# VHH binders against von Willebrand factor A domain-containing protein 7 (VWA7): the designs that were tried, part 18

Target 1, 194 residues: von Willebrand factor A domain-containing protein 7 (VWA7), of Bos taurus (Bovine) (q0v8j4r314to507)
Amino acid sequence: ASSLSFVLDTTGSMGEEINAAKIQARHIVEQRRGTPMEPTQYVLVPFHDPGFGPVFTTSDPDSFWQQLNEMHALGGGDEPEMCLSALELALLHTPPLSDIFVFTDASPKDAFLTNRVESLTQERRCRVTFLVTEDPSRAQGRARREVLSPLRFEPYEAVALASGGEVIFTEDQYIQDVAAIVGDSIADLVTLPL
Short names: E, the ipSAE of ESMFold2; O, the ipSAE of ESMFold2 at other seeds; V2, 0.75 times the mean of E and O plus 0.25 times the DockQ between their complexes.

## First folded at step 12 (VHH; framework vhh_7xy4_2)

Design u2 (from q5 with A97V; at its last look DockQ between E and O 0.86; V2 from the best seeds 0.69)
Fold by ESMFold2 at other seeds, look of step 12:
Structure u2 (fold): chain B 194 residues (1-194), chain A 120 residues (1-120)
Amino acid sequence: as target 1 above (194 residues)
Amino acid sequence: QLQLVESGGGLVQPGGSLRLSCAASGFTFSDYAMAWVRQPHGKGLEYIAYISTGGGKTYYSDSVKGRFTISRDNAKNTLYLQMNSLKPEDTAMYYCVKERTPGWYRFDIKGQGTQVTVSS
């Protein structure tokens, strides 16, 4: 069975990302209509500093859309988040051979989970794609004496690579358009088991 | 009293070499990843090199890869940057930076920096 699974950063700057997830979900459902990969399960795992979860799962698309519509930014900034913990929960609740989409504007604070999450993507045969609204080359942090390393997103790249997915960096104003394009492309590229 | 003190900068001709040092105090140096960043006059910060707590992992920006070498001596609480084949484009204030929280890849400038000027 196929799942549409979302791991969604709900910090205060993530309103565009929540809308992008809704747009991508619509595109994936339309692309998969009438195929064996039409979603029969939906998984949603929100995260924000300092927490993550709970996991929400349903077989009812109306319940899923209602859950997404009730979400909104909870405040906070672009500090590191518990993204890999949320992704781990999503992997444990996502059927095999499914796609998982991660929306965030921040690097992970739980990078020590990277190897465990890589292994889970292999065990579950799930493809993980990250949509990140941050310039990975930006060195100047929010505070004047804060410096950001491009290595801060390496955990996402490692997980994406291990799973056969990718990390896509874009700007807030373009995330919805990028999500739509990625949704169309990934729906075409899903590999069915024999 | 956490401190990072950069030194070893100076005026050097193109093609020359310099070795920067960063003396650390007031924290357990070996528990934290370290990096070098630079700021050319009137320009933004550039992240140039990284080294993990034990020295087993390094990273270099494309602008310095192959010319600069980051290293650390945890027994002496000292970070180094060996800079070879210097170019006028390397002219900048250089800062050593300490990772704020292990594994987050966010760093803090704590010192005054050391000026490197590459000119004829």
Scores: ipSAE 0.642, ipTM 0.873, lowest interface PAE 0.9, mean pLDDT 84
Fold by ESMFold2, look of step 12:
Structure u2 (fold): chain B 194 residues (1-194), chain A 120 residues (1-120)
Amino acid sequence: as target 1 above (194 residues)
Amino acid sequence: QLQLVESGGGLVQPGGSLRLSCAASGFTFSDYAMAWVRQPHGKGLEYIAYISTGGGKTYYSDSVKGRFTISRDNAKNTLYLQMNSLKPEDTAMYYCVKERTPGWYRFDIKGQGTQVTVSS
């Protein structure tokens, strides 16, 4: 039985990412109902300005839905800061041989954790997939004189590669559809090494 | 006080070459990655080249790869952009930019830039 494990950016336009996570969760549960792969555990780790966490873990899907619904409230902050810290926390609380899904619109500020998180994905044998609603080619930052490098997403790409997952860049409109498609393609989890 | 001063721009014919320089002061130049960005008139910023602190890692956008070379001289606190095979679409204001926090790949424009114009 797989875990539904989500790392969610909860600052700014949180509705798109939260709705994508809900759609993916419903799709996975419906596909697996009555089978050995039915989710046994749900893990949720939010990250926001300036922090991350706490971890929310439950075996009850209704509690999980309630927690996701409560995250619809708007928060402050400009840039998600601690994505890799939140992902590390999720990896420590997610059953081995699971998929972890990360929903964000921004690059990390905690890139110094990249190698540690890569190692942890391999030790826990978890596949990490990032759904990112930011255009990686956008050079203009929020401030007029701030410039963004396309290299800013290399930490996510490194973690995804090390774990056997991927980074998917998409528009806000399509993140919910992409999340459903990614949920459909988790069938190969059993092939991860032990 | 932290300063970045771009120079070396000008008017050049298509197919020509220019070398841009960026003089840095007010910080330890060798501790920071640097980059070049450009802004064509009336258009958005384009990130074009990057160089790591020691020069061991470089990056080029597809629009300039193979034609432009970024380099740095840490002893002279100077960043360079060698631009060869210039095209009219390279016409823009060029800025050198300093990484704010190592490893974040977020940069600051500190200078006035230098204009490059490629025409006839």
Scores: ipSAE 0.638, ipTM 0.873, lowest interface PAE 0.8, mean pLDDT 82
ESMFold2 (binder alone), look of step 12: mean pLDDT 86; pTM 0.878

Design u3 (from q5 with T101E; at its last look DockQ between E and O 0.85; V2 from the best seeds 0.68)
Fold by ESMFold2, look of step 12:
Structure u3 (fold): chain B 194 residues (1-194), chain A 120 residues (1-120)
Amino acid sequence: as target 1 above (194 residues)
Amino acid sequence: QLQLVESGGGLVQPGGSLRLSCAASGFTFSDYAMAWVRQPHGKGLEYIAYISTGGGKTYYSDSVKGRFTISRDNAKNTLYLQMNSLKPEDTAMYYCAKEREPGWYRFDIKGQGTQVTVSS
């Protein structure tokens, strides 16, 4: 009786994140079909600056797949986004003792929510894993004179740590493989080269 | 209106020291975190140091940690970078940068920079 819960960044190149979420969903569903671990609930919460949500919940994997196929990019790129707000909404709609996967290419705009989200992950006993398709060491922003600090991802690290999950930084071309590895019920920790 | 003016660069021998200044105007300096970044000729930007609004939190990249010190004087609207034990690899144009929005850790370069050249 588990839930498969996705918090998806809808900015920038949404195609890679959507495809990775589809692959992970299919992997988990097929691996767990007919077992006690088969997902009985699917949750999807999109986000971007300044918006997040609405939450989508279904018990039907075909409805979930259809909803993912209708996702489209809304712009915004590497601009900070409302990731923690979307994650909070997902936590409120995800059954306890579930895994939540967050797919994003940007740091959060709403880092003031960090402690609240940490507490919620522990109260709900949900494990949160972030798959981030931005190089945390990149100093060059989208604008020629914009500079990015590696400190921008500290909120994700804090939430992941509190929940027993992790933050995985990878490139767009590897996110699908990383998502499959993280979704495996016996997967080991792995760090891919950046 | 908003301006950041870097100064204090120059030619120095390896092992030498320089102190950079950044004069800020057109905004409430004490409300924003500040950073120093550098750009070697023909190469990308490197984030090197950070200081919070009141000066209570600092951060340094591994390439400068232990050699450079960032500081600020909010009464004078001025940011500083003390650079000691300079190496040829520190040769670059140095810029100060203002945090775009508090808490985002994303910074904007507004000035022309000041050149630091370390050569033997």
Scores: ipSAE 0.601, ipTM 0.844, lowest interface PAE 0.9, mean pLDDT 83
Fold by ESMFold2 at other seeds, look of step 12:
Structure u3 (fold): chain B 194 residues (1-194), chain A 120 residues (1-120)
Amino acid sequence: as target 1 above (194 residues)
Amino acid sequence: QLQLVESGGGLVQPGGSLRLSCAASGFTFSDYAMAWVRQPHGKGLEYIAYISTGGGKTYYSDSVKGRFTISRDNAKNTLYLQMNSLKPEDTAMYYCAKEREPGWYRFDIKGQGTQVTVSS
């Protein structure tokens, strides 16, 4: 059985990532309602600096929706974030042949996990798609003398590639629109004739 | 006390070459990836080159790829940038930058930089 699995960065401003996950979940649930492809499990793993988790799992879409509605952005903390740790935890709790969606505005601080997470996506046969609300070409950090490398998102790209997914970069104000388009694409893929 | 000291800049004609150096002290140089960044007068920072701790991985921005070569000598605690086929658009203050934490790809400028001016 498939799941709808979300790994959510809760440090973002205004909760844009959480709202995008809600939009995508609604599109997928409505498209699959009453079909063999209806998700049987829902997984949610939040992350933030300095931590990640806990895992939330349920078989009830309404309980999943309630959990998302109760999620609030946690301010503060330093970038980067513990994204790959949260993703690893999600992979361990996600049924095989499922899609995992990661919503974040930050590069990872735990990039040393990249190869392990790549292997796990292949062992679990899960596809990982990242929606990132950061311009990868931005060189100026928050501090005047801080410089950001475009390579900072390379771990996400490596994991996505290994899993058959992708990394999508967008702006904060447009992530909900992009999530809806991605959600429509997933629904279209599972309904296409062979 | 952590320091980065850039040198080797100057005035060159278009098509010329320069080699920049960055002397590092106050930290274990070989434990950190390093980068070169530049700032043209009145413009924002541009990330131009990266080198991993052992030198096995490098990256160049499209604006300098094929013309610039980053290298390091861990025994001398020194980072280098060989700049060939220089163009007027390469005119900028050049800084070396130290990775804040290994694997984060976030870098800190610590020195005053070295000016490169490409003109006739």
Scores: ipSAE 0.656, ipTM 0.864, lowest interface PAE 0.8, mean pLDDT 84
ESMFold2 (binder alone), look of step 12: mean pLDDT 87; pTM 0.882

Design u4 (from q5 with K98R; at its last look DockQ between E and O 0.94; V2 from the best seeds 0.69)
Fold by ESMFold2, look of step 12:
Structure u4 (fold): chain B 194 residues (1-194), chain A 120 residues (1-120)
Amino acid sequence: as target 1 above (194 residues)
Amino acid sequence: QLQLVESGGGLVQPGGSLRLSCAASGFTFSDYAMAWVRQPHGKGLEYIAYISTGGGKTYYSDSVKGRFTISRDNAKNTLYLQMNSLKPEDTAMYYCARERTPGWYRFDIKGQGTQVTVSS
């Protein structure tokens, strides 16, 4: 009944984030194939400004792989995105006791959804892990007179904490390695060695 | 028209204190979170303090925590920064900034700033 669910930011330098999702998905699928812990469902929700979705869901890991391979980066950069809306959509299509991975380089524009998404992660008993390719301490915005607060990522921290997951900040060049390590850890945690 | 006017800067000795003010006009001040930022000469912007719309939540960077206090008076449309135990590295142009869109934690500088110089 478990799902492997990905919420992917499709903006800017998203190539590394999309590749990290592919590496993590392949590792999890191959490690669990033919075992009791094999995911029965796969969910993919892209997001970008101004939109998010549609939801893609399948029971076939090869179809999921194909959908990920067809992902294309859109324009933009580190501007706020509809991340929490996409995550909410993913949660509504993800069965209980599942892992959801969010890949983004931007803070959310829909932070008003934070409390609802927190509650939804707990109701559905899903663990949400964010992989963020941005330095939260960076103060200079894209415009000369725009300033960024490290508080801009607090919605992700709140959702991750409520769900039992975490927010991992890393650089573009390391996100693939980090995603692989996170995938290994989650595979170990999902096993029931008694 | 929307305006933010910083004042209260000056020359002060190390260990001294200053109080900065930011007068706001042309928008509903109490609807917006506010920040103080600074820019040392020839360097980038540094985010130093934040205060929520009602004043109930504050945040300080590690470089100023314990020495600076942000506050606001919504009835007077004024933001404040109390700076104590000033150091030479606090020398910078200081700006107040208004949150661009409520809840985004991204801020816009609108004024000319006020210069703080800490030197003996």
Scores: ipSAE 0.638, ipTM 0.853, lowest interface PAE 0.9, mean pLDDT 84
Fold by ESMFold2 at other seeds, look of step 12:
Structure u4 (fold): chain B 194 residues (1-194), chain A 120 residues (1-120)
Amino acid sequence: as target 1 above (194 residues)
Amino acid sequence: QLQLVESGGGLVQPGGSLRLSCAASGFTFSDYAMAWVRQPHGKGLEYIAYISTGGGKTYYSDSVKGRFTISRDNAKNTLYLQMNSLKPEDTAMYYCARERTPGWYRFDIKGQGTQVTVSS
C-alpha cells in the first residue's frame, strides 16, 4: 500500500546523515501510528561509490529501525556518487503514494538518469525529498584547481520538482534537526541553534 | 596532451570592454562543457560563467550577468568571454575550465590564466 523509503549515501562523511534518517523515521512512525497514513512497507537503499544497493524491505518498523541503526558509514569521500541509480532502485520497490527521502553530501555521477527517474516518480506517484549536507554555492573543489558549479545539484532539483518534493541544503550540524521537521506531517518539537 | 591557453587580458579603464579567448587542444572540445572562473588577488576562486557542449545552455553568476557573454566556436576549438561595462571589482586572473566528466559539473583549470586589470 504505502511505504516510507530511504536512500542513504553511506560514504565516510555521512555519519550525521545516517543519524538524521533515524530521527526522521522515528518522527514519521510516531505521527502516523494508528492512522490510514501509517506505512505498511519500509524500503532502504544505500549507495557508496562505485555501487548502490542492495535494497532492504520490511513491513516491521522495528526491523527497519534496527537496519538503520546497524548501518555504518563506509570509506570514501564526497565525490559524485550513484545517487540516481539508488533512487531508481528505491522507486522500483516502493508502492504508489509513498514518500522517499534521500540523504547525501554529494552531487550525482549518474545524472543521465534524471529524466527516467522523473518519469518513475510520476508513474509511481512518489514524492522525493533530498536532504543535502553541502553548500551548493561552494566553488572550491577538493583539488586546488577544481571548481564546482552550482548547477551540479540541478538533477536533484529536477527530480524533486517532478515528484512534488524539494531539495533542502543544510550544514552537517543541523541536518538532524532539519530531518525532524521535513516529514509529511507536522513537526513535534524543533531544536534550533542559539 | 590536453591544453587550455587563456589570452586577451590586459589593462582597461572602468566601463571598458575586453574579449578573452581560451584555445583548447589535445581533446575533443565539442564533447565538453566549459566554464570561466576568476581569482581576484588574495581571494578564492569565483565561478562566473558556463556553456554547454553545443552552446545551447549558458549560466552566469549574479556578479557578471548582463555584462559578460560566454560563447564557443567548436570548429575553432575556442571558448570566449566578452566582458563589457568592466568594473574595478572585475580585476582578477581569469581561467577557462573544462568539465572533468560530462554531466558532473565539476571543472578543471589547466592553464596559467590571463590577467585582467580594471583601473583608471
Scores: ipSAE 0.581, ipTM 0.834, lowest interface PAE 1.1, mean pLDDT 83
ESMFold2 (binder alone), look of step 12: mean pLDDT 85; pTM 0.865

Design u5 (from q5 with F107Y; at its last look DockQ between E and O 0.86; V2 from the best seeds 0.67)
Fold by ESMFold2 at other seeds, look of step 12:
Structure u5 (fold): chain B 194 residues (1-194), chain A 120 residues (1-120)
Amino acid sequence: as target 1 above (194 residues)
Amino acid sequence: QLQLVESGGGLVQPGGSLRLSCAASGFTFSDYAMAWVRQPHGKGLEYIAYISTGGGKTYYSDSVKGRFTISRDNAKNTLYLQMNSLKPEDTAMYYCAKERTPGWYRYDIKGQGTQVTVSS
């Protein structure tokens, strides 16, 4: 009746985030094996500009681990991504009472989906936690005259809040440690320096 | 021929006030959210204020909240920034920025800016 679901940004800058997802998956699988909290299903949805998916599901944690190991960066950078579309796809493929972890370094380009995704997390009773390796206070974009809004992560914050999860901002060098801590206890999160 | 023209900067004493204007042309002003951004000399950009298309929602950075007020007049295609209780650290070049695409949270600077200098 429960799933462990990963929604992964696979752009070229995401190598450390993909590794953090692998570490978290191993930790959760080993910690919960043989207990009442053991997931019965695993879901993986990649996303990248301009696309997302396909969804991968399995009941075998070793197959899930192997699929994660097949993931690699596709190129690109910190451009806005179709994160909420990928999250919606993951939610549609998960049973109730599931934990969903989103790994990204970018804000969404599909923020118009925010209310729909909020509703879906509540219907499915899924908890969504975002691990974001972007400094939310950065105002300078890649182009000289491009400006980044500090509000750009509000869609993630709204979805996390609606689901009972959280948005965690951290730096690339700390993402693996943060992912391990989040995997141990979603309610006992530790904030690391950005 | 999209254009943003900032004005209203100048020299002011600490504790003083200034009102900045940003005249917009070449696009449907009321369709886009707008922002004020500043750049202190030798430092990076700071996003300081935002206003929604109709003016119903605003945002201020912690550094200016309670002292600055963003507003817009869609009939005149003009964005404003009322700056009160000015401090020396508010000294910067000020730019208005136009939302590139609604809902993407990315903004573009198009003008030359207006200098604000707060000094005794």
Scores: ipSAE 0.608, ipTM 0.845, lowest interface PAE 1.1, mean pLDDT 84
Fold by ESMFold2, look of step 12:
Structure u5 (fold): chain B 194 residues (1-194), chain A 120 residues (1-120)
Amino acid sequence: as target 1 above (194 residues)
Amino acid sequence: QLQLVESGGGLVQPGGSLRLSCAASGFTFSDYAMAWVRQPHGKGLEYIAYISTGGGKTYYSDSVKGRFTISRDNAKNTLYLQMNSLKPEDTAMYYCAKERTPGWYRYDIKGQGTQVTVSS
């Protein structure tokens, strides 16, 4: 049972990431149409500081596409986001043996969930891929005297590794192209075990 | 009132050593990870080193690994940076930074820093 699940950071300038999710979903749906791998369920979990959710689920690709089209970037909150909480919610509502894609421009503020989310990805046998538009080498935060740890994305890397997915860092201007390429590659991997 | 006071900077020749200190007050020092960061004149911040709350885990950037040692004394509320084999490119303002919230990977600079100048 093939499912597509998206965890979308809807903060501030995430319009490019939302569009990347739309492009990836379109590529996967068109590529799999009429095959045994055509997704039978779609899951969407937005997150925005201070909250995340609600979960949206449907079996209709047109309804899913419409929900994505109606998503709008919300005003920004705290730069760290509750990404792992949203991902946990997505894992709980995603059928086993599914792909989950996470779009964000920030490191998590709920890193204490890392081990729990790793376990869920393995229990559910879901593959998690992160597309991240923040420069992992940047040390300067939003405030003049705020410093960003180079270790801040290790929680995403741990979850991706445990699930058989990956963390991909890219710039805003390229995320849509990268999302399309990742979508094609993951569709191939679902066809071929390991 | 929360304070971080850096000291121990100065002028040294290449190959020399310095020991920086960061005196902390106004919070429970042992509850927070600490970091050293530096800013060369006219350039951006560089994250140098990190130490966990108990001192059992450390991290160093590639630019200083093997030459600098971060340490802490939780009984004295003090963070240290031992800097050996100093190079001209180590010239910068050095700041200690306090973990904002455990597990967020964000650090705050609270002091004025201490200048390190490495020149022949």
Scores: ipSAE 0.594, ipTM 0.833, lowest interface PAE 1.1, mean pLDDT 83
ESMFold2 (binder alone), look of step 12: mean pLDDT 85; pTM 0.865

Design u6 (from q5 with K57S W104S Y105S R106S; at its last look DockQ between E and O 0.86; V2 from the best seeds 0.55)
Fold by ESMFold2, look of step 12:
Structure u6 (fold): chain B 194 residues (1-194), chain A 120 residues (1-120)
Amino acid sequence: as target 1 above (194 residues)
Amino acid sequence: QLQLVESGGGLVQPGGSLRLSCAASGFTFSDYAMAWVRQPHGKGLEYIAYISTGGGSTYYSDSVKGRFTISRDNAKNTLYLQMNSLKPEDTAMYYCAKERTPGSSSFDIKGQGTQVTVSS
């Protein structure tokens, strides 16, 4: 029993990332439709500052697609930082041997959850892949006198490593193409015997 | 009122040393990680050093690693940057920055900075 799970940053700057999630979901659903590898459950958890959730789950890929299409960026605001809380919620609703994809343009505000989320990925045996549209070398924050640590994505890297996934950095204009490539590669790896 | 006051800058020859200080007030200094950032005139900000709340963990950018040492004295509410083997490329305005929220890895510049000029 496998699941396809998306954790989506829904801030106003995330329009391209939301579209990338839609493209990846469509590709995976169509590739697996009618096969033994078709996901049996779909999970969607949005997050934004200051909140996250609710969890949406379904066994119907068409219902999942409709829910994802109704997702809207919330407009401007501060950095969306409750990513690990949303991921924890997704992990609690995702069965073993599942892939979880996280789409965000920001580092987490809830980094204190890192060890707990690492342990949960191992307990649930889920692979977590982050698609991040922020340049990790950027020092200038969103506010004028705000500075960002180059280590700010270490929580995502720790969770990805613990789960067997990865953190992929790309630019807004390329994330849809990257998401399609990641979807193909992950789907191929899941269907290949070893 | 939250304040950060940088001092210790000046004019120095290449190969020289300077020690910067950052006096903190208006918040519980020991609860926050601290960083040094610099900005060459007309250029962007560069994050150069970090120190955890208790001083047990540090980070340095490749541009300063091995030459600069960050430290803190929580009893005196003071952050330091020891700069050795200074080069002309180290010429910049230097700022200390306070972690915005514990664990966030986002830092705020609050002071006016202190100028470091390395020239023969």
Scores: ipSAE 0.477, ipTM 0.819, lowest interface PAE 1.5, mean pLDDT 82
Fold by ESMFold2 at other seeds, look of step 12:
Structure u6 (fold): chain B 194 residues (1-194), chain A 120 residues (1-120)
Amino acid sequence: as target 1 above (194 residues)
Amino acid sequence: QLQLVESGGGLVQPGGSLRLSCAASGFTFSDYAMAWVRQPHGKGLEYIAYISTGGGSTYYSDSVKGRFTISRDNAKNTLYLQMNSLKPEDTAMYYCAKERTPGSSSFDIKGQGTQVTVSS
């Protein structure tokens, strides 16, 4: 893992998801600080409809932690977001052989990017894992008279599969626990010589 | 501007059939995928069928697969749902829904719906 990269949905309902990203980042940073396995880069790309970015990158884990601590969930609807655009930006700034974690409660607004993002994950040899807090079987959207397709998360599944990662669906109340477990497991799976 | 008008509902015996229609106006109907959703009284929405812009791809929920057929006539700006082998659990308000933007996976209900009641 050459980089620790986060793509964060900052929609107002994402407060617990942002905290989960902070917990996972702290686990990784503390576990690897001062060791041969310490990430050399840290990347953060926020997104919120209609926008995404800017990208934040640093080689200093303390600066990365401070940037995460200053992030707060913003208000808004739970319309599909420009998640794949933000992920593409993160991939362009993430060193090869890195892990990228995506935190969102919504399906993508920009699904037309799916094939391009799949290709980019393979060219960069980056593993992409999605932590998603929306129930994929839910039909009721947030807006009155809005209905959600049961196929809406297929773009995330395709990108995860292409990259060797996974899509994890969980509820808001559990995402902090799931993020900690995923962070520990991914860190345990990365082996480097001492 | 945009209108979707559902019709064709009614009271039917178990095992019976109904054909629902959805008349569309105020937009280019052939540019958008369409869906049927239903809502039993006091319950949540259920996404039951989907059809692509040209009709080449369809999807059905497990609850209706094999019994219901979605179709569209782009020349008449009309969406259809043929419902066969109706069961009491099919009793609901039925709505057609328009894809919000192409590829978005989000659909908008615009009409008042049409009631389907399956009982003796």
Scores: ipSAE 0.409, ipTM 0.785, lowest interface PAE 1.8, mean pLDDT 82
ESMFold2 (binder alone), look of step 12: mean pLDDT 86; pTM 0.864

